# Ledger of designs, part 49: miniprotein binders against p81326

Target 1, 226 residues: p81326
Amino acid sequence: MLHFGGFIMEINHISKILEKEREEYIRNKVEEYLKQGFSKDDAVNKANQSWRTYIGHRIQDVIYNLLKKFLKDSGLKVTTDKALNNRNLPEELDKVKRLIAINYGEYLFLPDADVIVYKVENNDIKIIAIISVKNSFRERRFETTYWKLKLKESPVTSHIKVFLATPDKDNEISYKCPNGKPKKMRIILEYELDGIYFLKEDFEETEKAKHFGKIVEDIIEISKKL
Below, E stands for the ipSAE of ESMFold2; O stands for the ipSAE of OpenDDE; V2 stands for 0.75 times the mean of E and O plus 0.25 times the DockQ between their complexes.

## First folded at step 7 (miniprotein)

Design A49 (at its last look DockQ between E and O 0.29; V2 from the best seeds 0.00; counts 0 for: pae E 12.9 > 1.5)
Fold by OpenDDE base, look of step 7:
Structure A49 (fold): chain B 226 residues (1-226), chain A 83 residues (1-83)
Amino acid sequence: as target 1 above (226 residues)
Amino acid sequence: SEEEKKIEELLKKAEELLWEALELAKKGDYEEAIKELEEAVKLLEEALKIAKELGNEELIKLVEFLLKLVKYLIEEIKKKLEE
């Protein structure tokens, strides 16, 4: 078993590690916004909003880079929706883009795809999985579910697994029924998605809700069936 | 490239050290765990240097995060050693 290594297993600390940058980041942004003429309260609010965006991108980048590294040995490739937004795409990425596109009649649109995992066999591309990375669920709670359902509607994309990766810092979906009360978001996400991978230790594990450390193995296994 | 292969080798070795260190820490061998993690830091620093020389932003970001991770683990283990 390729022990896909200690680094992925210790990803639990990602939030704590990156949060160390928060104080300095907020300070700098507050100063920036004050210079732009915002009030102190507005500057603080804007800085906090900026931080949420920033930290979200940082987590996405880390997950992308880790997956890219650990899937490489299995011959799997990784890209992002951002990379697909270029006007001049290499042939391979152009194919990837087309293979994840959702049909809206006269228009094709891409799902939100923070990470796209695919394989190339004899110049043919097979999309394996799309991974949505969410730091918090304050906004667009079921957006990933929407994209999963849309992907299921086409025989071209119905095989694509959709995963959610999250540290779930606020424990919004870590447990299904804490204190006997069902967490609607956890239940729906787990039901509709192919898997939820937690970048933390404290969560309710199920068949679909797993530690992020298992995602590489799961993706490799899926890739062998395609 | 040869440099990319070197980075991969360094990362692999660092990961092996990390795994060993974690096992040591589970056994209560915190001092030895820290020693191994410090060696992992050295390997990652070398990898980072090479990545910067290559100008590979993805590798730079990856290795920088891994460095932060290992350093964080060292700090956490040190706290346990002081308890």
Scores: ipSAE 0.669, ipTM 0.868, lowest interface PAE 0.8, mean pLDDT 92
Fold by ESMFold2, look of step 7:
Structure A49 (fold): chain B 226 residues (1-226), chain A 83 residues (1-83)
Amino acid sequence: as target 1 above (226 residues)
Amino acid sequence: SEEEKKIEELLKKAEELLWEALELAKKGDYEEAIKELEEAVKLLEEALKIAKELGNEELIKLVEFLLKLVKYLIEEIKKKLEE
């Protein structure tokens, strides 16, 4: 089973596997929404929106479990923003939550960080990286860069690496200059973030834009510097 | 156990077939790649049967995932062969 780690890291195919479930999922959701009284057009639109949320959560689960499994022997721990939003947190997770929170006066907000990597050293917690998982860039295009900029404003969070993981099925950020014209979103994301990890084969690879299979290696190397 | 050892052997062989098929597909040897992937499906289906008999939910999930992956690859290679 453990010899399967290299094969499991071929994560490009996971989103394609989940896409085979798409038509059945949408059919079931349309039926559900029609029973709730929505029009056919509204039910179809809601079902497609539901699918995008579902596949995003499914991909996030795979990424979380992969990182948790392969970072464990390096003394690195992994949690999620959903786990940190629970009201009754263990002390360790409460400290993780406080270490990534951003201050807006009377309010403290968590970044939209789908997966958080940290280590415990000398009874102290060090946040290594956060990974944002995005399926598309139709909405919330620069949310991840906003959080990176906010984290850089404080010396206590400026060291935190911010990564983006995406299948980018619509090729919104796969290339810097498609047809000779700069793609603003790709250029800005690559400049501002510490790394972009693609869950597909076809993209323009750079020092920051890589296949997702490299993320474990990169995180381990970063953790050694901290 | 003896059953767990058999599942490990089946998964190891299926993994070898997967890697060989991926190399064949890269070279354009699609028919041979499909043949190896179909053999991997047979091994994984046998592994799934044993995992279900053991009631090992983690092995069941792993084998079901591998089956979905291999079947996906077969369909994609078939599309290339028909093009």
Scores: ipSAE 0.000, ipTM 0.179, lowest interface PAE 12.9, mean pLDDT 79
ESMFold2 (binder alone), look of step 7: mean pLDDT 87; pTM 0.841

Design A50 (at its last look DockQ between E and O 0.63; V2 from the best seeds 0.00; counts 0 for: pae E 1.9 > 1.5)
Fold by OpenDDE base, look of step 7:
Structure A50 (fold): chain B 226 residues (1-226), chain A 83 residues (1-83)
Amino acid sequence: as target 1 above (226 residues)
Amino acid sequence: SEEEKKIEELLEKAEELLWEAEELALKGDYEEAIKELEEAVKLLEEALKIAKELGNEELIKLVEFLLKLVKYLIEEIKKKLEE
């Protein structure tokens, strides 16, 4: 068994590693915003907001690249919603785009799909999983759940697994009932989604809530059943 | 490409070293774990060089992150040695 797991298992440190860049990033952005004429307080606030966006994209990129690498040997392919927004798509990606589209009557729209895992067999494409990457849950807490429910409504997309990957830096969903108090968000996300994968060690493990290190194996297993 | 295959081979070897280092660290052999990780850094640096030469941005980003990860692990193990 190709222990695909070394780098993925160590992903626990992703937040700490990327946070090392924060001070310098914030400093530079504050200076930039000050030059644009913002007040010091506004500059700091904008810099912090910029950092949240930046770090979110960085985490997404890391997850994308890791999955792309570690799923390659299994013959699985990985893309992103960003890649699908191109006007001139290769045939393969155009098919992927169509196979994840959600029907709104007169319109088709794509779900938020930070990472899309699919396989190609005899020129046919099967979508295996969509992975939403969240660094924090300050905004759009149940957006991933919404997309999962929408995907279930169509026989074309109902088989697509929807996973959430998160370092959960603020421990918003790491535990179901800390101190006997139910964490609504954790309970709902775990119930509605096919899985939650944590990029950290300190969390309550369940059947659906696992370490990110399990995601490759789980995806491969799902792919074999499709 | 041949260069991409070389990168993959380097990454695989680096991952093996990472695994060995983890096992060593779990046994308390921190010095040897650090040596393994330092070797992994060398392999990843070579991979990064090749990736840059290819202009493959995805591989560059991946390898850069892996480098940061391994270096971070070295730092963490060094802290344990000082305790």
Scores: ipSAE 0.516, ipTM 0.807, lowest interface PAE 1.0, mean pLDDT 91
Fold by ESMFold2, look of step 7:
Structure A50 (fold): chain B 226 residues (1-226), chain A 83 residues (1-83)
Amino acid sequence: as target 1 above (226 residues)
Amino acid sequence: SEEEKKIEELLEKAEELLWEAEELALKGDYEEAIKELEEAVKLLEEALKIAKELGNEELIKLVEFLLKLVKYLIEEIKKKLEE
């Protein structure tokens, strides 16, 4: 009943593992806000909001570092949208940036992606996948599907796989028809995206909705077809 | 570098211990599974020390998370053992 699957399969638990840091984080942040003159009630509210932002970024960073490690031996490279917005961009990353950019007439913008997987082959760069990490679905519910649709509009980006990674702690997209009612978000996300990878165990598994630990194998398999 | 290669070897050995611990836990041998995972912690702590000496922030973040992951597994198995 207890299954590890090595390091790769245990990355399903990123959110749970990092949640253990919450109590100490909140305590430290409350102290910071109290020192700034906020009331205790305001300090607690601000600390909880700070945690939501912090944990989202923490999950993204962990995913980046794990994918970079586990994909390295397959000749795959990993970068982030944060790295691509750096002022002093190395030539390789500048090429990655140009290969995912979306044309809006006179303007050229990057998709709002968190993690980008690519390979270098015959001195050319091929973008394999973009992974969007969503901690909640209160806002920007369909941002990831928007970017997938935009990437499909150009022959130079239409091959790029777009994945969603999420703990989905509030079960907003974990099941297709909870209580017999279709869940619009899950249905649309699964239909439009190339995959949804859950950072938890309790969800409705389908061909596109999988445990996050499966993502490494999937990316490697996709890269062999390009 | 030679130090980065050592870190990679330590991570590989730690992963092997995780697989061995899984086999033991599936058989109900929780105490032995914990011992294997505690050995993995020692290997990861050595890897973290080397990563810090190198000042390699990405390796430090990676190994720090892997340590948290293995310690999480140890605690989950201990809960089952104490039931």
Scores: ipSAE 0.541, ipTM 0.821, lowest interface PAE 1.9, mean pLDDT 87
ESMFold2 (binder alone), look of step 7: mean pLDDT 86; pTM 0.837

Design A51 (at its last look DockQ between E and O 0.59; V2 from the best seeds 0.00; counts 0 for: pae E 6.0 > 1.5)
Fold by ESMFold2, look of step 7:
Structure A51 (fold): chain B 226 residues (1-226), chain A 83 residues (1-83)
Amino acid sequence: as target 1 above (226 residues)
Amino acid sequence: SEEEKKIEELLKKAYELLWEAEELAKKGDYEEAIKELEEAVKLLEEALKIAKELGNEELIKLVEWLLKLVKYLIEEIKKKLEE
């Protein structure tokens, strides 16, 4: 079996390893967009947007694989937003999708849930947690808190834990008061979410702000209460 | 299967070498840490070969990622050794 300590080292280095790929990735994408007829400035902007999507998906894949592997023995199942957006869903995943959907009158939308953890008991599905993966907070800074608040509005979804997972390489939320002044983004995210899990060691740890290596234990403990 | 058992053993040994190399590097034993990481690369390359023979896309991606991690660590420790 895989050694959990090895995954801890992987988690601590993932952001830095991926950043070494950035320059080559951007160069290749700029050339690709130039061939499509975009101006140099537009190609650079598109390449940087492409990079942010790419690195976010790479981090999400690591998180998904870790949770799938280490939660299996506890009877917990894991799926993703991509799997739930497929055209044809098996009945189990269709139920998962319906159980996290938010009602906007005539319209029904899914929250921003990159990874979803759930339990199956006699064909009944219980959603345990959703994890939003954010590489940076330059855009949509409070999107995860919005979805937590919407899930709290219904007794059907109010039990669902909403976690944020991030390497936070630019230290946007790593500390509550980095220069003696409260960091609004960290304070609000920690207050509203059920937990923030850092993919690095250098951050201010609290009851809700932990190293990502603690997430498996936390999810298992939560599932026993539900 | 026998192939799956062999991959499991290779990955287990590689993870042990990673952990030992981190401890060695913390103590300043950089040459020995690099030696262990280079051995981990050999084990992971063998695991990658077997994963490709099985056609297991999930294992292939995992092993390729682990190879990047180990090679990154080797480079970082070599920089410290040259200091």
Scores: ipSAE 0.101, ipTM 0.552, lowest interface PAE 6.0, mean pLDDT 85
Fold by OpenDDE base, look of step 7:
Structure A51 (fold): chain B 226 residues (1-226), chain A 83 residues (1-83)
Amino acid sequence: as target 1 above (226 residues)
Amino acid sequence: SEEEKKIEELLKKAYELLWEAEELAKKGDYEEAIKELEEAVKLLEEALKIAKELGNEELIKLVEWLLKLVKYLIEEIKKKLEE
C-alpha cells in the first residue's frame, strides 16, 4: 500500500517529536508547582512525573488514531479502556467491555487495555486484540503479561491477542542479549505476549518482535481467523 | 461525505510524499526531500481547513499531528544540509 511508507515514517518519529515538548512542559509545570508552595526539588520531581504520564497518554492517543484510521477499511473497530470507563455506554461498547472483563469470582475487572480492536458481524462482537502502549518500563514492567495470562484463563477471552507497543527509548527491551547478557524483561515479554511492536527501527527483530508498521497487517490476519 | 473523502485523498497524497521524501533523503537528495515535504504541508493545511469547517475534532487532531511530523522532518533534514 502506497500509504505504508509514510506510515512507517510517522511511527519512527513519534517519540522524538513528542520529546521536543519536554523542556517547555517541565518548565511550565515546575513554575506551577512552585506557585503551589512546593520546594524546587519537589517541583522538579513532580514535573518529571507529570511528564511521564503526559507523554504516555500522548503516545497512546497517536497509536489509537493510527490504528483507527488504518483498520477502518478492513471494517475493524477500535476503542480504549478510557472510553469503556464511562456510565451509560452505547450497547456496542457495553458488549465490548463485558467481553474483555476478567473474572475474579464475585467481581469482574477490566485488564489494562490502552487500545482494543474488535469486529462486529451480524450484531455479534468479537474482540481481536488488546494493545498495551508503554513509553518506558520503569514501573509495572510485567503488568501486560499478567493481563495476558488472566485473559488466557477463560474460554471467553483466551482467543484475545495481547500486544505491546513501545518506542523503548531507553533500550530496555530492544535487544535480547546485548553484550552477551540476557535482558530478562525482553525475553519474558516476548515469550508471554503475542507480540511486541516497536515504534522505532533500532531493535532486534524476531518472529514476535516486529516494527509497529506490521501490526495492522497482523491484526487483519488474526481477524480473518476468528 | 464529499468533504471527508477530500480529506482522505489529501492525507493519502501527503503520506505518499512522506515516503518519497524519505527515499530522497536516504539517497542524500535533501533539497528535493524538503520540497516534497513542503508540498505535503500544503496538502495537510488544506485538509486541516476542511476538517475545521466540518467540525470534526478527530480529523483535526490527526491532521495537526501530521503537520507537526512533517515540520519536524523538514527541520531535521535542514540540519543535515548544514552539516
Scores: ipSAE 0.254, ipTM 0.649, lowest interface PAE 1.7, mean pLDDT 90
ESMFold2 (binder alone), look of step 7: mean pLDDT 86; pTM 0.837

Design A52 (at its last look DockQ between E and O 0.59; V2 from the best seeds 0.00; counts 0 for: pae O 1.9 > 1.5)
Fold by ESMFold2, look of step 7:
Structure A52 (fold): chain B 226 residues (1-226), chain A 83 residues (1-83)
Amino acid sequence: as target 1 above (226 residues)
Amino acid sequence: SEEEKKIEELLKKAEELLWEAEELAKKGDYEEAIKELEEAVKLLEEALKIAKELGNEELIRLVEWLLRLVEYLIEEIKKKLEE
């Protein structure tokens, strides 16, 4: 069946749209690596690795730009942990950085937060939410829950909502009990995080597991309570 | 800026065309839905031109994504029309 919504709701097609680029990308990268002197097998392996990195960055950028667009009229601002790592930070972003950093004794680190949503009221900054963007769960599968637990430990950061956004193309967390068997990863992620937002149509929807298109409404509602 | 306000206006009009195309597709009016989406492409192409003139890389990437999305939707409706 054919149906679609506005720009934010149609992000559910992102995996299919980007996958159309894969064949040409791999072909171009293999040729590039062959020119650098790699064997055919090594060039193919390197091209596939390059694709995985590329597609992950593309999904993050789409999410960042859409959130920035759709949250702007509600007075909400959006940044990234990469932007906060720059040495020459504007005063506003320097304050955002200080409000989200985690103390490990002699060391201070930012959580792995791909996208950060905050507001500015009367010269004060309030962090609303962080969104972790995961393309797959083969590696560092519970990293986002670790950061949620660390943020909960401090009264300064305990209000910050931690969301996961994922296309989950391989259905690693799409269902709670696939084939009648509890999926540990989905159950733990849903229990510990404030929300999981899927960039696809086919998944088990719950109070915390929703279509990505709902994230704007949820963030706006949360911001009104802070 | 004034140019950024123009881009915002173009994006809102393009999104309205998406909503209209959705209603047409639900009724089975696929050729008319495609026409509405092709008009949205024209608006997005105008927005892209302005974004490039501004040198605003974030707006450029946003509009380029929106163009790919609308093109995908046109392709999907054409597949249904051929069935």
Scores: ipSAE 0.686, ipTM 0.879, lowest interface PAE 1.2, mean pLDDT 88
Fold by OpenDDE base, look of step 9:
Structure A52 (fold): chain B 226 residues (1-226), chain A 83 residues (1-83)
Amino acid sequence: as target 1 above (226 residues)
Amino acid sequence: SEEEKKIEELLKKAEELLWEAEELAKKGDYEEAIKELEEAVKLLEEALKIAKELGNEELIRLVEWLLRLVEYLIEEIKKKLEE
């Protein structure tokens, strides 16, 4: 594993680390919603929903920062879809935005791209990979797959690798056929995406399903072929 | 910038210590592992200080996360030491 193996390996604990904040976060949010006039039950439900959003963003942020750091030495750059949601973009980011856009005839829309990895060579931008970060698969389970398929439809974007990074806390996609029963979501995601990277150790490893620690190497390798 | 390079250097050293600590812990050398992690905390705290001085929010967030990670690891190793 690359020189950064220590921090990458310990990313297995990211969910546990961030979950330590949950109790306090929930308490504070419940109080906030109560003050807003919600019932106790509603406040709790809203707080839990808020937490899911919050923790998702935190995980995304961590992954973004890690990738940015670990890919820096390779000359690769990292951005996010959020960073692209500006009217006034630097030329470089404007190019990135255009190069990941999906054509819907009269409109161009961006895929969900929590992390975008690209390189700049001779003033040309090459998009290498899009990483979707999912903490849970409760909602929009196949959205990443949809974007991958859409990106594949254009010669402009067909080369872009689409990866899913997840701690899969609830073991929704960690195994293909636990107890002989196929996990539809795992099978489809693994089939359609270029890779699934787990922020955990307890998963069924395959050619496409790897530990998150491999993502940097894989991205660098892909970058060399573009 | 020079400050960014310093942060990178500190992070690199912290990563090395983290790796060493993991190896030590695997061998059952929990006390030594904790020492390595405590040193890593110092490096990360320095990095955080510099990052804050630079106003680099990305680096701040990264280092803060790393600090949480190391602190968590220390706690987990301490639990093992008490077993």
Scores: ipSAE 0.181, ipTM 0.613, lowest interface PAE 1.9, mean pLDDT 88
ESMFold2 (binder alone), look of step 7: mean pLDDT 86; pTM 0.836
OpenDDE base, look of step 7: ipSAE 0.180; ipTM 0.611
ESMFold2, look of step 9: ipSAE 0.572; ipTM 0.835
ESMFold2 (binder alone), look of step 9: mean pLDDT 86; pTM 0.838

Design A53 (at its last look DockQ between E and O 0.67; V2 from the best seeds 0.00; counts 0 for: pae E 1.9 > 1.5)
Fold by OpenDDE base, look of step 7:
Structure A53 (fold): chain B 226 residues (1-226), chain A 83 residues (1-83)
Amino acid sequence: as target 1 above (226 residues)
Amino acid sequence: SEEEKKIEELLKKAEELLWEAEELAKKGDYEEAIKELEEAVKLLEEALKIAKELGNEELIKLVYFLLKLVKYLIEEIKKKLEE
């Protein structure tokens, strides 16, 4: 069923759209790895791993670009942790980088922040939200939760909302208690994070678990309270 | 830039067509929905062209994805027409 609400509401098909490229991508990568001297089995395994990385970046890029576009009119800005990994940052991004840094005593480190939403008012920067983008939860299941908890430990960063955006292709966290059995990961992520946004239709909606189409409105609302 | 503004305008119009198509599809007017989406495709293709001319990689990626999205929606509606 077509969703009302424009492009961001139709994001449900992102996995299917991007997966259309998989067969060709895998074929090409297998050939590449075979030429490098890997066995057929190793080549296939490496290709599949490469695809997982590739598709993850693609989804992240789409989410970044959509948020950047749809938040622009509200005066909100968007960046990424990747953009902050530069020695020569513009003043604005340097400030953003410092405002999301986590204190480890002698060292400051950045949280994993696929997307960072912030506003600039009178040359002051306020970080609004960090969005972690995950295609699957095979690895680093609670990494986003770790960063949320670390951000809460400082009055400088405690206000920053941490969201998870995912198509949840494998239905790992789409439901809290499917077939009467609690899904530990869904329950913990929903409890610890400020929100989970699904790039799909088939999920259990709650106050914190919403369709991705609502993320723009939610971020704008949060921004008004800061 | 003027070109970026043009892209934004095209994207806005394409989104409006998408909304219209969604409403048409909800009413069962699938053929008309497809026409609206096909027009959106044209707008997005123009936007993509401009983005490429600008060399703006972010806009290229965005518009390209939106184009793929609209094309996918057309395919899905066509499947419904065949049922």
Scores: ipSAE 0.601, ipTM 0.843, lowest interface PAE 0.9, mean pLDDT 91
Fold by ESMFold2, look of step 7:
Structure A53 (fold): chain B 226 residues (1-226), chain A 83 residues (1-83)
Amino acid sequence: as target 1 above (226 residues)
Amino acid sequence: SEEEKKIEELLKKAEELLWEAEELAKKGDYEEAIKELEEAVKLLEEALKIAKELGNEELIKLVYFLLKLVKYLIEEIKKKLEE
């Protein structure tokens, strides 16, 4: 099945849809913390912190399930760095892990790769792309570009496309030159990464900066050339 | 499994309704678009029921989000209808 329209073209709204859950989530979480004996101020602070973690994982999980669904008919498989950190890996995933791990002397680490897309042909595994999902850029501004640069250092990993998916609620990277002034973060991210996919409508679209709904088509086209 | 194939068929039919609703909305036929999306909701609710009976957590999460997506689209079109 080679259709990648319909549902996927409307998923630019993932962030908006999930944000509607915030008010109820915060109310429930505050009540939970109050029952644990926290003051009102502490309960609110903890609830807001809890939401940041929850919504980030929620977006990642949605993206994983959608990509797994829509890439399956093209012979593409999807996993996560979380799954690859498991102690008892199936043979296939152990191979995926070894093909993407970065060497730091006696230590091996996975790149920041919330979602990993690969294919299996004749028992050979080819990593196609990784997608890093970022809800905010305040604490981990250029982490994804670091991993792209590290992957480029080896002929085994240099072909791997590195994408960023983000709602960018605070408009930290939505425009290249807001008010005529270059936005360093957007320019560097777009330059170094293979693509930025926005989970919203309002951003400056370029060849590399696209609506998230385009990601399935892009991954499939890349896989055909590998 | 046969149940998973039925879910896939329901998702495909729901997706076809989304395509049809998009064409209707482009023409300004908002009430008709909502009608098609409401039928997609019924198909997704059936798919969700089957996914829950199967106990497939990944399918449950997928279908539940798709259901939220379609309901979101209905709300957005209803806003345009009130304008």
Scores: ipSAE 0.531, ipTM 0.812, lowest interface PAE 1.9, mean pLDDT 87
ESMFold2 (binder alone), look of step 7: mean pLDDT 86; pTM 0.828

